# VH-VL binders against Integrator complex subunit 8-like protein, part 14

Target 1, 198 residues: Integrator complex subunit 8-like protein, of Dictyostelium discoideum (Social amoeba) (q54vk3)
Amino acid sequence: MNKIFGVKIDSQQKKRQQSNKNLTVFNNGRYLIYIGDIHFDRKFHREALRYYLLGCGLETAFYSDPVKTSVTNSKYLTFLSRRIFDCFYFLRAPMQAIVVSQFFGNLNQTCLVSFKIIQEEYYQLDTNYFQYIWELPLLEILLTTFTKQKDLKKIYLINQIISNPIINENNHPDIRKNFIKNTKHNFWKAISSNYLLQ
Key: E = the ipSAE of ESMFold2; O = the ipSAE of OpenDDE; V2 = 0.75 times the mean of E and O plus 0.25 times the DockQ between their complexes.

## First folded at step 4 (VH-VL; framework fv_roledumab)

Design a1 (from r4 with heavy chain N31D; at its last look DockQ between E and O 0.04; V2 from the best seeds 0.00; counts 0 for: pae O 10.1 > 2, placed apart)
Fold by OpenDDE, look of step 4:
Structure a1 (fold): chain C 198 residues (1-198), chain A 119 residues (1-119), chain B 107 residues (1-107)
Amino acid sequence: as target 1 above (198 residues)
Amino acid sequence: QVQLVESGGGVVQPGRSLRLSCTASGFTFDDYGMHWVRQAPAKGLEWVATIWYDGSYKQYADSVKGRFTFSRDNSQDTLYLQLNSLRPEDTAVYYCARSDYLEWGFDYWGQGTMVTVSS
Amino acid sequence: AIRMTQSPSSFSASTGDRVTITCRASQGISDWVAWYQQKSGKAPKFLIYAASTLESGVPSRFSGSGSGTDFTLTINSLQSEDFATYYCQQLNSYPYTFGQGTRVEIT
């Protein structure tokens, strides 16, 4: 079974991936990312995002585990995360962008950019992606904002996430690590499904 | 709803030229690759040309390469196929079709426009 | 160019029949195969992509299978509206090529 971002893809994703013309034409993850950059520079953010996702999928397949810190691609993934972030931002997918910001490897930066987005687009944040937030400071920012806006639904959802025992920092480090790993994988799977299979 | 409408077909003598158009509606035109497929009378389907969503990439069948030119105007949601140096064997119904960006198939087709090349 | 050899060219069948159409590629093309239905005087209709994925809105009696070089379109129980010509297409590489078509006629 093919993997995207280290996650097993479902049968539909597999079929779509296998039948992806770009994957066949450009049988190199790095090359796909390069093409993504070209599209990005041309302000074709949708296409850029697709190539980035495809490229990442192939690269992660080559390196087996995208979440391994030992992978030489950490810087690469960080930079790519920024590009993907920008794509989501320009595609007016702010919650996806916020989730991706967690991959920057700099919590302060994550919080700063996310704070800005949250302040500007709090009413358009897709709640389906709340589940992919693992950074507590980010959750707090969200909670504070939604509280100020008296959005009871979003407050409830965020509180459910914060109250999850798995995310608790007092847990064994391995539990949290695994949670984060799985959350990351699920996120990439979700965005791949949403943006590659449409 | 998605709609593709071909126009520009007609009867011409060999060596002459025609310009076909395909007008798209009901979807974001510049998100999709577009194609021409032709079908000679009582024959099968033949791929003619493909153009990417932004027009940056084009492919032609060998049978038409050097004679046909494919273009698109995304501001007008219109495709163009310039048919030069027409031959009798170019006689066919010409369909425009779209594909998703990934080009795993042609999901929508026009009703076609007939091109007849005869002396 | 990749050749798509479709068979049979035509055959007669009755409503309720299980119908099978085959397409063979001249080289390995993974699952880069689409299937179309064309009724007389009409444009082709998209049925299946990626060899086995049913397009939205297509009846479940249609199915596709195959990988590599041998592909099959199956109509599990032929309906009156299914009498038409069917085409396979490879999209593995340019130039894109179609099979010769299979005409399904009523007995």
Scores: ipSAE 0.006, ipTM 0.575, lowest interface PAE 10.1, mean pLDDT 84
Fold by ESMFold2, look of step 4:
Structure a1 (fold): chain C 198 residues (1-198), chain A 119 residues (1-119), chain B 107 residues (1-107)
Amino acid sequence: as target 1 above (198 residues)
Amino acid sequence: QVQLVESGGGVVQPGRSLRLSCTASGFTFDDYGMHWVRQAPAKGLEWVATIWYDGSYKQYADSVKGRFTFSRDNSQDTLYLQLNSLRPEDTAVYYCARSDYLEWGFDYWGQGTMVTVSS
Amino acid sequence: AIRMTQSPSSFSASTGDRVTITCRASQGISDWVAWYQQKSGKAPKFLIYAASTLESGVPSRFSGSGSGTDFTLTINSLQSEDFATYYCQQLNSYPYTFGQGTRVEIT
């Protein structure tokens, strides 16, 4: 059962995790990410998330090194996004899952899974994470839903984000690319603060 | 089940170019990093290049940097290595190899394709 | 670039012998070492990763150890199919360099 909300998420063929039963845990990020995968395969989503965040935190000096943060985001966190999406969904963190869906690299899939979550969870979406939405179609889904709900506060917040000229699709592509990069980095920093560092 | 098949090797003169291909099957290609490793006749293994699972990052051995270009087409499950400005010391069997995203090691290798650079 | 130095370069042994191959890194690489077996005319075969973890399907007579700069591959009770060349590789940082190889030959 690797489908989530009717969207097939391709899973990596994991190399030989069974043969690693006696692995010694060291202070390096790759081991911790690997342990996260073991917990994820066993459906231990809280443990998986914490190991993923701790491992990537070690790789980046907890996001204090911007070069290492960019590398770690591209190499590990983007790859793990579908797994981390599941972790947030099953931990009842639907807005965080919506943000992570933007990492899938397929806007249709992002909108499909996030539309389903928004329709089921609209009343409990955490507004503190609205600032991490950069896909305009996703903002439009949120706006439409909150308009139907007549939630004036959330309508106002989404409209403030949509009005931001940095999100404007008429800007040079490099400006938008840099904004998305920084937004991804800030999101992981915030998530690590909220879920790992307590 | 996992298969990697290299092609495009041959005999070329120094200074010329060649393009190698590696076709993958039996696994989800865009979940894996890919690598080129070469082996000169009767010699050891030399890492040549790595490309990440999505093609977003590439790294090369110093001996080939600026002359070789690595790319991947995830829609065709195919790797390409462009070999420019070839030298006699580039003569080797060229293997493509796979790794997981954590890069624990190169778990599957192709059979190799021979590149000979001679006048 | 991190140099990986293997010893010995060649080793003669009989079936049943215990064989130990050493690999030394020019700087600390934690346990980011893989080991490969290559038979004549064939591509390398992946044996061990993270210095000590056996790849699935690799016989238990193979083992690896080490951390930091010094690593070993051990074959307990050598079998006829184990005569091959063995390579270590560091995967700590690019370039992902290999050792020069150790040929295990029949006496």
Scores: ipSAE 0.394, ipTM 0.737, lowest interface PAE 3.1, mean pLDDT 87
ESMFold2 (binder alone), look of step 4: mean pLDDT 93; pTM 0.952

Design a2 (from r4 with heavy chain Y57N Q59Y; at its last look DockQ between E and O 0.05; V2 from the best seeds 0.00; counts 0 for: pae O 9.7 > 2, placed apart)
Fold by ESMFold2, look of step 4:
Structure a2 (fold): chain C 198 residues (1-198), chain A 119 residues (1-119), chain B 107 residues (1-107)
Amino acid sequence: as target 1 above (198 residues)
Amino acid sequence: QVQLVESGGGVVQPGRSLRLSCTASGFTFDNYGMHWVRQAPAKGLEWVATIWYDGSNKYYADSVKGRFTFSRDNSQDTLYLQLNSLRPEDTAVYYCARSDYLEWGFDYWGQGTMVTVSS
Amino acid sequence: AIRMTQSPSSFSASTGDRVTITCRASQGISDWVAWYQQKSGKAPKFLIYAASTLESGVPSRFSGSGSGTDFTLTINSLQSEDFATYYCQQLNSYPYTFGQGTRVEIT
């Protein structure tokens, strides 16, 4: 069958049942994520990213009450982080991809893919996203790379982040856990503003 | 060709333990969520447990919570279900099944393995 | 936990009959319902997901409908291979509960 899983699309039927289909499709983050997968398979990375952001946000109620909620609670985010990473990479947003790699839940994978991106793309890494790096090994890779390239501005910015005592791995685990949670929240807010709402 | 093969069933006394295995082939195992479903003789289907594709999250039916432990080894494409403190009401055929990460439904099932708990 | 209540519990039918099986959820579950066919001594076979979408290879005489709490599986013209037990399952939230089953038997 040529039908996409869980999606019934007929332009004429869509018009006749608009309110019910809107309630089903856009009231349900799982359907939005699935539509994102369709766009992803077609290489429509901006559209895929938009549906993934909206779907995960709906599943966690992030856009309804962003102060109380965390996108971290989405049960789909671990899988989707790899697809969102690819979306950013192909949209020429390599720094956002590096930040998203920290969501993989495997530091070795995070460092592997991010090292390759940093070596290939160091000259176009967006400094506005440096603040969202919480893994010290990534900060060290960035610092080493910018030192070799003699990029004094980026060296300074990375050093400011490393100097923050909150990021110290020797702190009480609750301090680091809360920092990571807030950093994930702020990153999700930033990419939602830049890629969903514009 | 997708295949799921359960093993480790048998007859045991109440209070004893068994370990069930499910070996997967014919698909990229670590892209799929996996599930256990059981069926008592002449009864309906009962969902038992789910494990996410990367093993990061596990969910259990209330009837087995605290007694059963689900795990996966993605390097060997194998699932394990440890059945502890078995009771006569745990007597069933145990199926493993798969789903995509969005969990639309259980699209492939194994043949099942029989667990009988009796004195 | 969301309870899934199937009716009827059994149904006697002849080849060519139209069979309708219902499934009612104890809470709203949108269209997060799957349907399965199980023949005696075998594992269930996946038929329908998202309440109404047929799995690949499922004959077109099978259809599903419903949203919210009330769902139906319809077999338009029953064939000899369709005598089996049918289950609905909700996949809205854990635990992913099944209905009690509906046994479709030869008269």
Scores: ipSAE 0.228, ipTM 0.674, lowest interface PAE 4.0, mean pLDDT 85
Fold by OpenDDE, look of step 4:
Structure a2 (fold): chain C 198 residues (1-198), chain A 119 residues (1-119), chain B 107 residues (1-107)
Amino acid sequence: as target 1 above (198 residues)
Amino acid sequence: QVQLVESGGGVVQPGRSLRLSCTASGFTFDNYGMHWVRQAPAKGLEWVATIWYDGSNKYYADSVKGRFTFSRDNSQDTLYLQLNSLRPEDTAVYYCARSDYLEWGFDYWGQGTMVTVSS
Amino acid sequence: AIRMTQSPSSFSASTGDRVTITCRASQGISDWVAWYQQKSGKAPKFLIYAASTLESGVPSRFSGSGSGTDFTLTINSLQSEDFATYYCQQLNSYPYTFGQGTRVEIT
C-alpha cells in the first residue's frame, strides 16, 4: 500500500488517481479531499465535511494565510460544493447548505435548491449565516418566505442585508468581486471554526 | 425498486390532443423533481418539461410552450403531460424521468411511450 | 439556450480500446454536466453527474472530466456492453439541453 505524505492511500483513491489523468499533481489538499470522498461514500458526512474543509483550505492556502488577498483556487470549492452541500444537508444544517449553494456556479440552480430548502426548513435556518448571502435573488426568496410566515425577526435581518448598497448587482464588477471574495472567506472561517476547531 | 411507467401514447392527427401519464413507484414521489424528455425516431434526446417536487414551478421547452401542460398528483404518484395542438414534429418516444433534490441529472427513466402525429 | 456540441457523431472501436467523447457548451456552465448511455430501443441510463462524479453502480472504466465549456467522457477499456449512444446534458439553466449524441459502434 503506497504511502503519500505519510498516510496510506486507499485502494479506491489510487484507482481514482490513476483513472483521472488530470490528477497528475497529488498534493496534501487533494489527498484530504479524497479521504473526504471515502467518508462521504460511507455516509460519514461529518467526517467527510472535515476533510473537505481541510483539503480546500490547503489547496487555497486559506489556513496558512487567512488574510491573503490573492486569487484562491476556487476550483476545489466549486467542484466540492455539491458534496459539501450534501454534508450540511444531511447534518441538518440547512442555512449552511444554502450558503454553499452559492458556490454552485449558476444562479438558477442556487435559487432552485435554496427555494426548496427554505420552504421546508425555514424554521431551522440559522440566522448567523444570513450575512454570508450575496446573491440578491436568494435574499429575495428568503424575504418572501419569511414575510409569508410573518417572521418579523428574520424579515428584519434580511432587510438589513438587502439594504446594504454593496449587495447591488449594478456595482462595479471589482467591488462585487471583492465583496464576494471577502464574504466567502469569512464564511469558510466561520465553518472552519465551527466544524474543525471545535 | 424505483420504477417509472409511461402511458397514453398513440397515433393521432395533427391538431389533436393526447394526455400522457407517468406512474411512479419505489420512492417518495413528492421529494423529487420530475421531467419529460422526448426522442424522435433516429434522433437525439430533447428536454420537454420539468416540474418541481411540489408542483410549484414548471418549465417548458420553447418548442412546446403554450401547447403542453405539465402537472403532477403527489397523492397518486403520477405525472401528467397534456399534449395539445399536436404537430408532426412532436412525434417521439416520450420518457418521464426523475431527478434528485439538487437536479444534478436524471437518475431514473421510464421505458417511454410512443406518440405519433400523422395525417 | 445553451448549446451542447457533442463530438464525434459516431465512431468505431474495439473492445479494450480507450474511447473519448467530447461535449462543448456555448457558454460557461461550471460542472453542470451529466452523461447518459442509451442502448438501442432502451431508455437512457444515467452515468455521470457534476461532470466527473460517477453514478452509483456505474463501472469505474467510465470517467468524466471538464469544467466551464469543455467536457469529456472517457471509457478506459471498452467492453462489449459499452457499444451504445452516449449523450451529454447541461443542467446549468433552463431550457435543459442535450448534445447530439455519439454512437459507439463495434469495429
Scores: ipSAE 0.006, ipTM 0.590, lowest interface PAE 9.7, mean pLDDT 84
ESMFold2 (binder alone), look of step 4: mean pLDDT 93; pTM 0.954

Design a3 (from r4 with light chain A50D S93D; at its last look DockQ between E and O 0.04; V2 from the best seeds 0.00; counts 0 for: pae O 9.0 > 2, placed apart)
Fold by OpenDDE, look of step 4:
Structure a3 (fold): chain C 198 residues (1-198), chain A 119 residues (1-119), chain B 107 residues (1-107)
Amino acid sequence: as target 1 above (198 residues)
Amino acid sequence: QVQLVESGGGVVQPGRSLRLSCTASGFTFDNYGMHWVRQAPAKGLEWVATIWYDGSYKQYADSVKGRFTFSRDNSQDTLYLQLNSLRPEDTAVYYCARSDYLEWGFDYWGQGTMVTVSS
Amino acid sequence: AIRMTQSPSSFSASTGDRVTITCRASQGISDWVAWYQQKSGKAPKFLIYDASTLESGVPSRFSGSGSGTDFTLTINSLQSEDFATYYCQQLNDYPYTFGQGTRVEIT
């Protein structure tokens, strides 16, 4: 499968599938990610997700000090985010998927796939994950949808996020950057805790 | 910030040897695959060699197989390219570059070191 | 080895022009293509990977397209800083190979 929701499978994932024979030479984190790929290909999405999260944790050390300005393997994480996104989608966790879509590195793509998910899985959106949305266009899509549905509770929650001065694009770049960094960190911790303990 | 600095280039006669180094900084060195790419004067880019993050896997261009040896010291954040049996056609600027674990492109390059092989 | 045939070798353009550079692979390589920019006396700069994904920090006027054997780099509105040599690269198989390069010169 090359695309899900129009999301292109990254080249690194393709290469992993092509050359899994070298699994024995990988470090523990990368090995776990490759095991995740195997499960994913077998449509064991929950298992895949667990291995991806474990692998990401070891490879990127996202549990480490969030104050560090340099994020190791950021692109690597971006590629993995595509698989993680798919896992959440197949596991019927659409809001988690939407949050992860922000890691794609392509805002247009993020908005397109998220829009589709929001329309199709409106009632399955876990509001606990709203706090991890930082992309304004995505917030706008959510707000528009909830407004159309006259969901006052969700509208309120989204407006609270949008009204946060920290998320304003006119802020000093460092302020927004730090906010996003912390939000990302908190998100990965949250999903790791929730899905690794299940 | 990510930085790669090549060194060890110079002028040598055919048949001689050189050892190039590339010192990395600003990132976790042992999480990335590394590469050498060379460019002859007024010519295009030529891939020379690739080494995996842990040095367990290496690939060489046919033009350098048996003559060049690629290695890395992750404790020193340094790459090495041993150039043996040098030929005039090996004359080039040699760049070190990095990629993620599975190569999908070379995202950072050094400024290169010049190797000249001439009689 | 997979050959990457890049065209044209060079051409002149003006600021504001739409520029297109092509690269053809000798066999199907899916989207395993990267593009680089190199200015005179400088190291190459990473622009695009996976044929169409723009590297972070690269201006949006740059775009890549293609799959299989035919690939294209496009600059929608050429800027003064864009005059350089561009290279395609395949990363489908070893040995990795580059196109011959395309020099974009100012008219």
Scores: ipSAE 0.012, ipTM 0.566, lowest interface PAE 9.0, mean pLDDT 84
Fold by ESMFold2, look of step 4:
Structure a3 (fold): chain C 198 residues (1-198), chain A 119 residues (1-119), chain B 107 residues (1-107)
Amino acid sequence: as target 1 above (198 residues)
Amino acid sequence: QVQLVESGGGVVQPGRSLRLSCTASGFTFDNYGMHWVRQAPAKGLEWVATIWYDGSYKQYADSVKGRFTFSRDNSQDTLYLQLNSLRPEDTAVYYCARSDYLEWGFDYWGQGTMVTVSS
Amino acid sequence: AIRMTQSPSSFSASTGDRVTITCRASQGISDWVAWYQQKSGKAPKFLIYDASTLESGVPSRFSGSGSGTDFTLTINSLQSEDFATYYCQQLNDYPYTFGQGTRVEIT
């Protein structure tokens, strides 16, 4: 359409548009991730998220291959973390957005965006995703907020996570590194189950 | 303007080591995967190694695996290729090249640095 | 490793000619093919990705086609600046192998 032709397209955006026109068969998750980017640029967040998850699912045999899952997490999911964060935020999945903020690679940014979400949405945070928080400052923000609101169930759940010795910052670095890796893998597996298999 | 500048080439004896560098400018370095490709004199292109945008994964051609080590410093926009146990067949111009995270192709290349391995 | 067999090794042609270069993969690689142009003493220049999509700034006389295992680079109406060596590359799986190259030279 004229709207498409009226927009300046750089080489990267041109690559994504042309690839979409050539799609006939999908046997490689890379094309599905690319389609996710097209939908994301159009602000179609539900479609973008589903294509990202489906593409990464295909690359990992739906997280059944731990080596491919680690590769896909590093190659695609961490790179896309800010886009996936936006998808969850606009789809009214704020707890999932908080989990994904931990992928940003900048703890200050993680805490900043997540603090805002927690203050706005504390009453609706999905407790099924609390287990995927590995950053102690986020757990402390959640605990402080739920204590102020006197939400005893959520206080209990956060305290159970904080009490887990695996979270202890004084552990051997390999223990924490492996815990974070497994937590990332389990999160994407759960998200794919919830958002692709409805 | 996107620019890639290789350095560190030279003439060395077999079995010795070299360290190549590639300095990047004109783009957001840590959004891109980086690659080394070499070309022996009067020969075709040979892929050597890939490193992902964040340095978390590296892959090497079988001909160099165990001898070459690829790394990146995203704070300095610089790539390094350590060439150990060099052989005469490693003699080539070494190019660094970039790609996006989906790896459609190598869209920008440096001008190369020459490595000569001879007695 | 996926082998890329490029043919011919060289093409002799005149300006205005239609030039066709073929690249064959040892297994199916869908559309994960890139094409490059390299002039003597210079770095390769990116021409085509996804088998058929032209990179920005590449003249429209260049085109790519193919899917699966058989791929073609075509130059319609060869220009004097097009005399160079051309390479295909697969980007389906590591190692990201290149074809052997095709030198397009003046008759």
Scores: ipSAE 0.212, ipTM 0.667, lowest interface PAE 4.2, mean pLDDT 86
ESMFold2 (binder alone), look of step 4: mean pLDDT 93; pTM 0.950

Design a4 (from r4 with heavy chain G33A T50V; at its last look DockQ between E and O 0.04; V2 from the best seeds 0.00; counts 0 for: pae O 9.8 > 2, placed apart)
Fold by ESMFold2, look of step 4:
Structure a4 (fold): chain C 198 residues (1-198), chain A 119 residues (1-119), chain B 107 residues (1-107)
Amino acid sequence: as target 1 above (198 residues)
Amino acid sequence: QVQLVESGGGVVQPGRSLRLSCTASGFTFDNYAMHWVRQAPAKGLEWVAVIWYDGSYKQYADSVKGRFTFSRDNSQDTLYLQLNSLRPEDTAVYYCARSDYLEWGFDYWGQGTMVTVSS
Amino acid sequence: AIRMTQSPSSFSASTGDRVTITCRASQGISDWVAWYQQKSGKAPKFLIYAASTLESGVPSRFSGSGSGTDFTLTINSLQSEDFATYYCQQLNSYPYTFGQGTRVEIT
């Protein structure tokens, strides 16, 4: 749709050079990410999120290129994680915000912001995103909260994730690092599919 | 006010090492990619290296790859460039420079520190 | 690596003159070009990014144009503080190479 990007192009003054410049903006992920920052600074969180996801999608061939996906995750998505967290929080997507908090690079901060969300929003956490939690302290907070609330289905789901041998803290660090990397990539793919199709 | 200050330059013999530092102030250091650029006497600018905001990625010019090592300490707002196996052609003023994470350009530069490699 | 070829290498001019500097990339780089001004003994100063967008605080007599491989920096009505060396830089891919520079000198 012509409003999916939130940008309008006036064709009345277009020259060949201006036309090429406009194509560059919409075909280049770096420009789209920048437009996301403009919308974020204006508190337009849905538009910011969509531009971030679209821009990073273009940079990665929508996550079909694993090398470009690793580069884009490290260069852009991890950098933007606090902004994307805010987008999900204000869009009332608390489970997605909890997943994104794991990108902050500070586990104490991750647990601090996510604990508050879990205590206030536990009843509406989307179980489809539980698979993207790789930090055991977050899984333990979720398990404790669901146990206190006697939510047997969510207790079962969290225990299935905790029991997965691949996320065991005692495994060789390379195995866990590869699992986390793939989980990050799959999360962004799922989020992009969900939030860009509207 | 954004400020970048390089230090650690000097005169050294070929094959020896130096460590350059760049101290940043006036901005949120870990929001920015940082670069080294050098300029040989009476010559143009040569890009040397980049380090991303969290230090997770580094890239070097072919002329220095394998000899130079770039690192950052975000708790001290400081960059380091380790110059090993120095050659006369490494003689230059070394600048640290800042770019935003989208890398539109290098918007702030330090004053530079001179490295002279001579027999 | 992408080569940036800058011309001319030097240019003599008087105040009030219109100065044009050209930069050519060895491959297409869309508009990922920055321009810098460097005065003798000083660090470079950021002028233009994305080929044509002026950095904040840069006088409007400076302008940039181009896309693909051919880029131009123009100074409309040269001022005494504009005598300096000018560099283009590509920011399409690492290594982020510079042109060799253009020295704008007083006649």
Scores: ipSAE 0.354, ipTM 0.735, lowest interface PAE 3.3, mean pLDDT 87
Fold by OpenDDE, look of step 4:
Structure a4 (fold): chain C 198 residues (1-198), chain A 119 residues (1-119), chain B 107 residues (1-107)
Amino acid sequence: as target 1 above (198 residues)
Amino acid sequence: QVQLVESGGGVVQPGRSLRLSCTASGFTFDNYAMHWVRQAPAKGLEWVAVIWYDGSYKQYADSVKGRFTFSRDNSQDTLYLQLNSLRPEDTAVYYCARSDYLEWGFDYWGQGTMVTVSS
Amino acid sequence: AIRMTQSPSSFSASTGDRVTITCRASQGISDWVAWYQQKSGKAPKFLIYAASTLESGVPSRFSGSGSGTDFTLTINSLQSEDFATYYCQQLNSYPYTFGQGTRVEIT
């Protein structure tokens, strides 16, 4: 089984998430990210996103397996998360952007930008990505907004997430940590599948 | 259905030029890298060139480098291979082929267009 | 450039036979190998990628194995429609290269 962003993929997804042959061409993940930056500066956000995702995949592969207990958080990835966020924003994928905002490493900033997006792009929030929200304050913002809008379906979905015992802060710290780790990886896996080859 | 159709082949003298085209249909063209592969009569397959989905990256085989130029028009779903300074050894069926962005293989091929270089 | 040495160049087999074709890379290429089938006068057909993953629609009698430098295509029970030329390809690095091909002929 191949891995992307530390997540094992099954044979069915292997086609889409093979190891990066472009590593030889581009030297390393940083180079791919550099190319992404070029596209980004040119306002080619779709192309930029692809290179960023590919670059991230390589970078995570260079470090420890993210699914392992020891996860190396790269500052580089934190900065890149902002670019990826912008890509999603400009591609009118607001829920993806909100998920990515959780990678900023600043909860206040995450909440601030997410609040803005939620207010502006309420009708475009893809519920398929709710499952990748782990920050409780963010979930609360979503819940409050959906409650105000009387969106029962979205309220239900958010409540299901909030009520999940695994997110409970009273759990052993390792449980939540592992949940967050896995959620992050699953998100990247999903995004890679959706934007690289589709 | 996915379809690739090559055109532009013919008989030319050495030193002349030829322009090949490949028209794609049945898929989102700008999501895929495209390749040219050629096959001399009764010989094996030879990779010729690649162009990435957005045209930002091109690579050529050494045997054609400096003589062949690869381009694409994503608005027309068309590939172009400009063949300059043709040599007898360039005689082959030229295929265009598709690969995903990661280029894990060539999943679709055209039927090819024949290029003959002879005096 | 990475050389792909394919063997044998040709051989005869009968329907029902187990057929094995080998490809050796001049350097380590992990699992970046694809296999193709080509019938006379036709374009190649994609069979296997990532050395061992069967392309959709390809019969299960086809299988691939290998990693690093040595790769194998196997046809478990040769069918009449399988008589063709087969090619391995490395996709590890540019320039991409193919094996010389293996022609499977009917006995």
Scores: ipSAE 0.008, ipTM 0.557, lowest interface PAE 9.8, mean pLDDT 84
ESMFold2 (binder alone), look of step 4: mean pLDDT 93; pTM 0.953

